# VH-VL binders against Jasmonate-induced protein homolog: the designs that were tried, part 1

No score or structure here was measured in a lab: all are predicted.

Target 1, 185 residues: Jasmonate-induced protein homolog, of Atriplex canescens (Fourwing saltbush) (Calligonum canescens) (p42764)
Amino acid sequence: MASTQAMGMTEQQKKSVDEMVEKATNMGVNVQAQNSAVVSMINQTNVSMTFNENHNWSGSVVGTGYPKSIPTKQSRQFIHQGDAKDGSQGAVVYYGSNANGEPCGWLLAWCAPTNVTPTKPNRVYVDCGAQSKFDTISWDTIKAKLDVGPATTNFTDVDTETTIAAGVTSTGSFASVGAAFGLST
Unless a header shows other numbers, all headers, positions and changes below count from the first letter of the chain; antibody chains aren't numbered by Kabat.
ipSAE, averaged over its two directions, is called F for ESMFold2-Fast, E for ESMFold2 and O for OpenDDE. V2 adds 0.75 times the mean of E and O to 0.25 times the DockQ between the complexes of E and O.
[cut] marks letters that were taken out.
The coordinates of atoms that the task and the answers printed are left out; those that the model quotes come from them. Centres of patches stay.

## First folded at step 2 (VH-VL)

Design i01
Fold by OpenDDE, look of step 7:
Structure i01 (fold): chain C 185 residues (1-185), chain A 121 residues (1-121), chain B 107 residues (1-107)
Amino acid sequence: as target 1 above (185 residues)
Amino acid sequence: EVQLVQSGAEVKKPGESLKISCKGSGYSFTNYWIGWVRQMPGKGLEWMGIIYPGDSDTRYSPSFQGQVTISADKSISTAYLQWSSLKASDTAMYFCARHGYSSGWYYFDYWGQGTLVTVSS
Amino acid sequence: EIVMTQSPATLSVSPGERATLSCRASQSVSSNLAWFQQKPGQAPRLLIYGASTRATGIPARFSGSGSGTEFTLTISSLQPEDFAVYYCQQYNNWPLTFGQGTKVDIK
């Protein structure tokens, strides 16, 4: 079954993403880490989401690491510290279930270059759907998509009725990434 | 100067409810996670949980999940720790502490003076 | 949870001598390790974070080292005001956990 990218982010998704970006920004206000991404994710599904895996192209998570769980209707945060050359580039996958109890997954990828320019912008890539979709992830493929990704994006899987939206912005000192994991219904 | 000032000592009986407070000043209260730490008499430190006052995002230690409630009122820069029904075993010193930011934000850089809670029949 | 084990339980040291405190993690905590000092009747005070960075206002005689699972707090020359209980704390994994503490008393 085919998944469909939504014709633009819904107002609700945009609001959620903006709120997460703001939360990330606020949380990172005194972060003494250069070339980092502060990521805030909200679980808008009806069940808890569980950390599955992550991938680092550049940089690594610091602090308490990736949240092991994101409770329903709650948000969790982490800091991904980039390197001086390539900045913060990573991805994380969380598992959960849709409204019908079907196992599902949500993927968030981000790129926060050390020096953001028009030719090297902040980027995000998102995906969601049946959990089996994420059994074997081609990180090269994800990277390729991320490399041409926009600063804001969303995706809806029609089959599982799952959705995900994300945005990234620069604060001058670090990148703030906001994401909303949800259901399309 | 960053300061955390906690409410005064409490003497309670088992079954009673209690809410103690921690007021922050000298910094942006909404931008720092604030946590609670228990220290039973003559014992070590136990992390209980943390809260982000900006949106009240709250996380508990598994050992304290469901045993206490952590909350915050950002309008008055105050965090709270509360029990619905105290037990004798809740007798302890309770500290609030701010989480600092540096390659991670979950270390405590500033502490309140502590609130002694005594629960006895 | 990550178990933090400190040793020794009690360390008796004379003023002016070096004190070495150990902290072991049941699994790697990278450099996400803090040291605290607590004196009787007082709140803990942050000494070291990031395993080796002294907090603001902390004397140079305090130093932290280590990474992964083994960490050390060193007091190069113990001062009278340094007699206290010292705790290590990891903030690499949930839940946050403390060591059981090392009491540094006067020999």
Scores: ipSAE 0.015, ipTM 0.586, lowest interface PAE 7.8, mean pLDDT 91
Fold by ESMFold2, look of step 7:
Structure i01 (fold): chain C 185 residues (1-185), chain A 121 residues (1-121), chain B 107 residues (1-107)
Amino acid sequence: as target 1 above (185 residues)
Amino acid sequence: EVQLVQSGAEVKKPGESLKISCKGSGYSFTNYWIGWVRQMPGKGLEWMGIIYPGDSDTRYSPSFQGQVTISADKSISTAYLQWSSLKASDTAMYFCARHGYSSGWYYFDYWGQGTLVTVSS
Amino acid sequence: EIVMTQSPATLSVSPGERATLSCRASQSVSSNLAWFQQKPGQAPRLLIYGASTRATGIPARFSGSGSGTEFTLTISSLQPEDFAVYYCQQYNNWPLTFGQGTKVDIK
């Protein structure tokens, strides 16, 4: 039995995710993004976060790539260009620390199909916890969860008191993904 | 074909423990979320929580966090809903349900037959 | 969490007439909305998903419409077997939430 956690965004998480979705939308409109996921992430922890890894099921990052760090209380963005057939499907992992200084990780995965339909919606999956949790990621397992996931979700790890929330929506020809990486305390 | 078969009705007293089951067949049990839904007598449907049996990733509706335990045994394709100490207010019908099969990955399209739990004072 | 509100609580209609059921979300759920039918002593049955797509085997008299926060289930030419309770359910956000139900009763 790996984890157990309550679901449901707090008011603060909803506000933060909505702000990040709006920031992603504004960026995507400004650069006239098409068939892509524009991703905006805010670090609501007390230390800078560092990029650990990414995974692609479809598409790839463009432009300046994945932010190497996200300073405390700041946001960073990237654009993930989708393939013509399968759109943008990917994941990122960032490392940081919890309130007690323990090493932790935050995982964000998204699916932004080329054509959003009732059977192929935008989806997100999130996870967080001790950094060691991310040493042996099964990307097949993450994909399976992502493929049946919602457009908005959150997760809180009770042991490390870390939390993450994310949402995705379509804006014209691209998807806007917003995520908040934080602490549950 | 996809089937979810739940354990039989239970009659219990307050304070007793209980574990009811939901056995999945006809699909890859470990690769689909299984949710639990409560229906109190004469009332509507309430989503309690969900589990991914492949790694036991479990997520609860806020109203049910700490009230029940959701678990799974992937070796026998079975999900569980468990109480450590039943209350009379736990009297209800409990359904398990699976997310949509391959074409509708985000709604429950297959339901178990329900397990009636009666807790009398 | 997203609150789903159904209206009316009870709808009395005669066989052969149209029944119109409303479902409202407290915030946008896009088209990630399902409708279920439940008869006494039975598990819910999926009728509509994606706000407007009929599930396999569901008769054409059932139709769904709407997006965002306002959704409608319409049963044209109500049949005797259609007297049941109907629930809407959003799947845009976790936790998944249901409306409180609309009972369609014989007039």
Scores: ipSAE 0.171, ipTM 0.720, lowest interface PAE 6.0, mean pLDDT 89

Design i11
Fold by OpenDDE, look of step 7:
Structure i11 (fold): chain C 185 residues (1-185), chain A 123 residues (1-123), chain B 107 residues (1-107)
Amino acid sequence: as target 1 above (185 residues)
Amino acid sequence: EVQLVQSGAEVKKPGESLKISCKGSGYSFASYWIGWVRQMPGKGLEWMGIIYPDDSDTRYSPSFQGQVTISADKSISTAYLQWSSLKASDTAMYFCARHKGRFGELSYGMDVWGQGTLVTVSS
Amino acid sequence: EIVMTQSPATLSVSPGERATLSCRASQSVSSNLAWFQQKPGQAPRLLIYGASTRATGIPARFSGSGSGTEFTLTISSLQPEDFAVYYCQQYNEWPLTFGQGTKVDIK
């Protein structure tokens, strides 16, 4: 079966994303970061999620780095420091399992330009599905999709019944990214 | 003093198994990644893989995935690199090196290296 | 994987002269770039990390610059002990990858 990006974000997803954006925003208040993205992710699956890999188009993680794991029903945060030219642009992939115990992956990509404008907005791109889907990631393809991505988005993989939603907003000094990794059951 | 000490040189035959070690001292072993690097005779450095001893998170280069096993015992501050069946082409110098932090925090580079373990595989 | 390409393969320089080594990444590695020095029969030694930060104990004559895909290691005044092979390495994403190395020898 086909996966779809156009199912529309559920009210629950919207709420979760907003909460994560808020967590990111609050975290950023105490962070001396400019032109950076503060990312908050919640694991809404039934098992822990494990960091797999990341990709940096611009900037890099700082502080405590990428969370190695995200326990079930918990959230974790990290700061991705952008550069002066291209801002914060990155992606992270976490592995976990769906409701049936099938190995799955979740991908979150974000773009927080140094100077946000109508033509250079904050953007997110998300993906999820069978873990094998992420064995070989075309980061160029991901980047292309991210470049035209909206400020809020979601995706559901019908085959694995996994879902992911994300949003990004500016707080004035940094971008707050919120994401919810979940199951569509 | 912060240091990594590797096990001694090995002379093996094709088909034999081998496990070499890298012992850290003078620092919190569990808090640094330990990477393995191969250097074939007269050649450059090849990143093989890396392990975070605290939770044994292990990452391999695609070229070495399934060819070797990286492990660690943080209780004795030791990392391992092992082969189940050596090949002549495995003849090389093998270095271990520490790398600070979780992935994304590797900003300090591989700042401490072992002295290397020479592995010779010949019939 | 990110391919790191160093140039030139061999750089012949006289003592006291400036040496400039290049390292190119197939895609952006931000500033997650390290330089290593290796002398015959020795383990590599970290020179620079974060593209431009000297490791502890590294002489000031070594400097790193660059970001994204283009990086440079500069030895302002080559000393006799600086003749060696130099490697760049990206640690921006898995897998970590080295350049093929640049040999700096006596002109």
Scores: ipSAE 0.000, ipTM 0.551, lowest interface PAE 13.2, mean pLDDT 91
Fold by ESMFold2, look of step 7:
Structure i11 (fold): chain C 185 residues (1-185), chain A 123 residues (1-123), chain B 107 residues (1-107)
Amino acid sequence: as target 1 above (185 residues)
Amino acid sequence: EVQLVQSGAEVKKPGESLKISCKGSGYSFASYWIGWVRQMPGKGLEWMGIIYPDDSDTRYSPSFQGQVTISADKSISTAYLQWSSLKASDTAMYFCARHKGRFGELSYGMDVWGQGTLVTVSS
Amino acid sequence: EIVMTQSPATLSVSPGERATLSCRASQSVSSNLAWFQQKPGQAPRLLIYGASTRATGIPARFSGSGSGTEFTLTISSLQPEDFAVYYCQQYNEWPLTFGQGTKVDIK
């Protein structure tokens, strides 16, 4: 019931996030992305994940849009085009199940400023847990948390045994966001 | 003036419980992460974890998960650090600190600190 | 977690002279690095953030530089009140981590 768990990525999570950042980077280079976040997500759970919702503080998804599903052990990508002033700042929520078949959700939020500086760094915020946690989301609250967030982090929900890790880095003219949606069991 | 004021020093025995406090003033307390730092005698600083008081979203350093409870009561602008059963190795100075990192702000990270609470645990 | 390593452990410097403190991260932290000063019996005091930006009210003799994995704090002309322990801290990744500290002593 408590939304608490130790932070700190495992070596497996670090590897998975790095692989997703690399996939995002390769995609961004191939399409010559500009002022955008290229986001790559891997589903490390035992069931397919389904897109639930998104939020935009700055920018919007382009191209083929948000992946409607992420099959088990597969990755999917999207490009979020930033605006000129505030870059790409958004969030996505995907639904799936934990090891016990209970409905769960994974939230990934990112901030990729148009120009990264010491006072405007890349940031991520992550959350996961029971699906009901995401029935109503205060996006202002998520933004406030994201604004303090690091470039790389994880979260594990003890009650559902779900976990999420994410990282963001700049590559030339775009940011690469990698995320791993998973189980802690 | 932005301030964090901590509760007074504590002398306890192993096995006893303890809850120390950190009260914020001069800013929107509920809308900033607030964290705890341990400093054992003669040692450096160890980040223990943080809480977002508005919704009690709490995140722990792996070294402290399960050893302490971080909580907050936003109605009185107060964060807490709590032990259910103290050990002699919990003897340390404990600081609370505000974590501030917004676009356009000139100050990042742990910009405001409480004065510290000395906890002594001895038989 | 990211390990922050400071050197030297103790630095002996004469008043009025320059002190140079080093901090190394086990992996890149970009410019997400802060420096703190702590005097005995006191809370830490934020000196530098963003690797090189002085916090409000910090004297100009304190300067920071570096990015990625290597960082330096320089005190250009040590004053008596500057003899303290200095900590670097990365905030690129949670959990936040501090270096073990560099004690700046009078020579």
Scores: ipSAE 0.493, ipTM 0.830, lowest interface PAE 3.1, mean pLDDT 90

## First folded at step 7 (VH-VL; from k14 with heavy chain K100Y R102S, light chain L96Y)

Design c1
Fold by OpenDDE, look of step 9:
Structure c1 (fold): chain C 185 residues (1-185), chain A 123 residues (1-123), chain B 107 residues (1-107)
Amino acid sequence: as target 1 above (185 residues)
Amino acid sequence: EVQLVQSGAEVKKPGESLKISCKGSGYSFASYWIGWVRQMPGKGLEWMGLIYPDDSDTRYSPSFQGQVTISADKSISTAYLQWSSLKASDTAMYFCARHYGSFGELSYGMDVWGQGTLVTVSS
Amino acid sequence: EIVMTQSPATLSVSPGERATLSCRASQSVSSNLAWFQQKPGQAPRLLIYGASTRATGIPARFSGSGSGTEFTLTISSLQPEDFAVYYCQQYNEWPYTFGQGTKVDIK
């Protein structure tokens, strides 16, 4: 069966995303970097997830970079420092496996403009599925989708039975991004 | 039980090479950073470096860059610290520690430490 | 590198009394600050991370506070097993750096 981006977010996904957004918000309370996105990701799969790659359209991650791994049932956070002009715009891909041990990937993309307006809102884009899906990523395509993305979204890949949900909100000082990487079963 | 076990005490002379080890057990060794910390006799703690065993990503403190080599063999859950030519000033206790989290992350921990390896370098 | 400065160098406290240890950073480290305890002949033990979060298994009498450049470790009621050297450490940027330590001994 075909994957779908149009399925509504489950209550559990919403709860998880909200919790991650809150965690990101709390983390950012002492963030000194302006125009930043604080991102919190929870791994709701049964195995550890490993960082694969990222892409920066605007800004960069601070410190040592993205969490190299996200242990099962745990969350990790990072800060993506945006620039004064275009804000924070980036994406990250993590690899793991589904319930059957099949290699899978999860993609989170976000956009936190310097000045959030109705025509330039906070946005997220998500994707997941077989790991091979992410062997060659068209970042232009991802960007195009992100540019018209909502503030909250989810996706389920029916073939691998993987799912991902994310949300972004403004705190007035930075953007809080929450994401939940999971399985649909 | 999660633990790190380090190799035994070493007594060496200046100019000799040395490689000490830190073996992890009870957890996914490859998925956590391993750090090395030096403590000279009667002195404080000094960060030497970090290694991520899965991909061998290694970070050195500037003071130790080029002075030591940090490596890991994830197949046997072991991290290493080595010198090509020891100095008397290398006399110290050396600790390894499991590290999770990173710069700019809320989640952080160095919750598991090795027992330390005493290295004595004298003529 | 970020320089961490602890004070006082030595703190003499009676059992049951409050101990207050200070740690200052040469520049802001946000809340990326950890506290360690080290007893003679032992490896350091993580007490606090994120400036104020107690590590697993750490007694409630230990608390951390502060952000930016000023941090405090408080032991509300010093127990005999708490006499040790305490180190703060920033992990806001590489290289990680420790303070020089505060020795808490018995008054």
Scores: ipSAE 0.008, ipTM 0.558, lowest interface PAE 9.1, mean pLDDT 90
Fold by ESMFold2, look of step 9:
Structure c1 (fold): chain C 185 residues (1-185), chain A 123 residues (1-123), chain B 107 residues (1-107)
Amino acid sequence: as target 1 above (185 residues)
Amino acid sequence: EVQLVQSGAEVKKPGESLKISCKGSGYSFASYWIGWVRQMPGKGLEWMGLIYPDDSDTRYSPSFQGQVTISADKSISTAYLQWSSLKASDTAMYFCARHYGSFGELSYGMDVWGQGTLVTVSS
Amino acid sequence: EIVMTQSPATLSVSPGERATLSCRASQSVSSNLAWFQQKPGQAPRLLIYGASTRATGIPARFSGSGSGTEFTLTISSLQPEDFAVYYCQQYNEWPYTFGQGTKVDIK
């Protein structure tokens, strides 16, 4: 049985996600992003997070690539350039530790279609927990969850006391994705 | 035909346990979120939470977290809603519903619903 | 969570008339808005998703509009089978939330 948690962002999580969406928007405007997801992530844990893995269903990262680390209490950004047909659809996993020093992971997935329609919407999926949870990821399963998921969501893992929140919105010619990686304690 | 069939009506006393079921057929059951919706007598609809049966990823509405357990057994295409200790305030109709959608497909939404299970809790 | 508010609570109309139902969200839900119909003793039925797209098999007399925080469901020519309770639902974020419903009665 997977961990079961109540959903619903706290006011603090909403504020953090909104701030990251704003950072993504400002970056996308400054670089004149087109048909892409501009992603901003803040590390609200007590240690640096390190990049572990990415997955692409459509599109690929551009520029300097995925941030190799996200220092504690800081944010980092990347741009994921979409394909002409299906836009930007991808995922990243970052590793860190919880308050007890246990290895943990945070997964952010997004769907940012070239043109948003009722059957091609902006979506996010999030997960977090023990690092071992991410040893083997079924990307087909993540995609299925993502396709029917919301545009804004959170998840808290009770066992590790980790939490993650994310949101995606359209900003003209690109999508802005904001995420907060954190601890529930 | 895609179908969700729920277990029958239940009459219980406070403090008793209960597990009601929702069996899917005609589609790949494990590959879609299944949600539960409560409708108290004479009231509207309340989304309780959902589960992804393939890996049992379960998410609860805050007002229901800790009040019920949502689970699934994908080997028999069945989702469950259960209480360890029923209260009179649990008296309601409970629906399961499939959350359907795939990128670029023809349809989306909570498109298929079970017929409902009436749960009555009274002393 | 996002609160969905429907109005009016009850709408009395005659068959063949137009009915307009309103739904307001406490925060923007973009176009992530669905409408459901529920008849007595039955499960809800999906009518509209994406604010304006009819679900499979839904008659053309049902149409939806709106974006952000304000949405409407219009039934252009009410049929006897349309007298029911109608719910809006946002699916922009979990938990999904429903409005309290609008009952459409025969006048």
Scores: ipSAE 0.505, ipTM 0.838, lowest interface PAE 3.2, mean pLDDT 91

## First folded at step 9 (VH-VL)

Design e5 (from c1 with heavy chain L106Y)
Fold by OpenDDE, look of step 9:
Structure e5 (fold): chain C 185 residues (1-185), chain A 123 residues (1-123), chain B 107 residues (1-107)
Amino acid sequence: as target 1 above (185 residues)
Amino acid sequence: EVQLVQSGAEVKKPGESLKISCKGSGYSFASYWIGWVRQMPGKGLEWMGLIYPDDSDTRYSPSFQGQVTISADKSISTAYLQWSSLKASDTAMYFCARHYGSFGEYSYGMDVWGQGTLVTVSS
Amino acid sequence: EIVMTQSPATLSVSPGERATLSCRASQSVSSNLAWFQQKPGQAPRLLIYGASTRATGIPARFSGSGSGTEFTLTISSLQPEDFAVYYCQQYNEWPYTFGQGTKVDIK
């Protein structure tokens, strides 16, 4: 059984998330579609990460799609266009490895409502750990968790020593999502 | 009626282990986060962590990470908080609460709380 | 973590008078702010969420306002049953955090 911990977000993680949010924001400057989420992800592990799968509750990726890979110490971005009613709601999973070479996965989920209100805020949900954890994902469960997720959160899997942090903010025209995929040690 | 019922008061000595419980009823227990909150005598409220009973996804506050273990058994709609080795400083009231973010149509979470479990640790 | 600071520590008010409680966040928590009431020997009770939405069954004399980093809980006319400790809590960022509380007692 995996030991899970939500370590407090470190200052470095906060900084990384903020930087990714900023990158997303800058990228979105030319985004013509409303109700979209612009997502920026940084790979802070020591090896390249590879796209595994995604799920759409509302909306879909546009442009060049999901980055096929995220090189080590680099960031990649994509745009998820939401629909008029439910906004942008999606998730993406990337595979990589931890410091020991063990296959691992990182999951980022986001919710950017069409109209952000006190009762309809932006939300994120994150998870990481052994790759096998993501072999069969219950998207209903992920959705349920996302629906109660905060605007900023992090998670550390102590067994694999992997970590993930994410934040979402509204720019007034679209949502900017920043995420940092990393190792805890 | 939606409610959380916690186990009874505990009197323990330092070094002893302890596991207290929080049982939910009147709703789909597995589908809502259960949170644990500590309140030391005469002090404020402190978040300890959350667990999602359906898959036992657990999130700890930094101050309590590694200090306690949160678990759940969804088959009996029960969440647990446990210590491997109690300290005198663990003396406090411990509350469980349902947490959900059903924004808009439904009320925000933490609307249902257990009655609290008093844990006293003394030599 | 986000630090929540409440003021004043103690507020003495006469029955029927208005009570105003303040809560400040160390960084923006948007409108993801809740208020709780706790009486001696009891569990906390949710009063307000989303900064300004009353929970089910909460009397109209309770109201919340604010966004970002500054929030206020107002009791328009204090009733005898309202003397208690009040906590604010942010749920914008994990870990969620409470203020240290404001005790409302009788003048």
Scores: ipSAE 0.298, ipTM 0.797, lowest interface PAE 2.0, mean pLDDT 92
Fold by ESMFold2, look of step 10:
Structure e5 (fold): chain C 185 residues (1-185), chain A 123 residues (1-123), chain B 107 residues (1-107)
Amino acid sequence: as target 1 above (185 residues)
Amino acid sequence: EVQLVQSGAEVKKPGESLKISCKGSGYSFASYWIGWVRQMPGKGLEWMGLIYPDDSDTRYSPSFQGQVTISADKSISTAYLQWSSLKASDTAMYFCARHYGSFGEYSYGMDVWGQGTLVTVSS
Amino acid sequence: EIVMTQSPATLSVSPGERATLSCRASQSVSSNLAWFQQKPGQAPRLLIYGASTRATGIPARFSGSGSGTEFTLTISSLQPEDFAVYYCQQYNEWPYTFGQGTKVDIK
């Protein structure tokens, strides 16, 4: 997608992502997660967010599925069970609004392989902006970006003043994914 | 043969504009991030940012945000780095590099580099 | 940003001897670390990625090790063509950052 953004997580974004990774870790330990991504997302916007869609490259969600909503200033979690060979690789899109009531979207993608290797790494990809940006998603394009991306990153859409940050780390038998959906203002 | 070929050396004065290029061949140019790296005289390497040419998704290192513009024209397999107003402190060698990888492939990383473009800014 | 610190700044080694270069990250980068070689007037060349995996075409005398915050590049039997500057780079987090380099000189 066509966007321009300065890199660099703020101190608050770093803290929020770390907190969400820790929350995902605690959940994964408590449920004894195996070969999966435990994903924790916090909504730091002023309105509830609504689930729009998901995509699976490897694995699938288990349990009660994707949170249908994420209330303002709250977090929600899900577990994405990996395939035996390629682990958990997926994406979610949530919709909400910016400070001016403009409809916006937040995309989180992750790669959490069964075994981390130099060519099978933990990765995240993030994007956000006007809701229309997500009307037609090329999942092949997202996968290409994800595969060479970092394990921790952020994105800020200057036009809508939305922001997103995320990180992934291996936690024994599973990966912990933390994400913060927010506003840059 | 996978390669990146950059435009030639530039000698400029402070305040002038400049756009240098990086042309890729031998692979699907639009489908891989292309990044820019600065090397000031006698110094190390600094990652400036990158672009995904297929959709122009562009991301800048904080040190370079607002200082340069990264762009691409996928129809001619070319990425660009440009300044609207050069400073003497912009004197450096500039490299483009492909950020390569797919899940489970043979190789990974900044695997193909352009030959570099020397930019000299002086009165 | 993650600060990458290399040591030593220069390393004097005789041909045929072993060279050991160190790289430290200011916070964990897991195994998302690369090593590059750069000779005067040339672009950097990728040597190692994933902390320990040789890139295509890199001789076996180059090996990498480490994880987290401490990493090592070893050249087991230095050849004349190996006298160059070596950079480590983390790619765990954007922006990617390089160490300041270690120059390997002829003793």
Scores: ipSAE 0.601, ipTM 0.861, lowest interface PAE 2.5, mean pLDDT 91

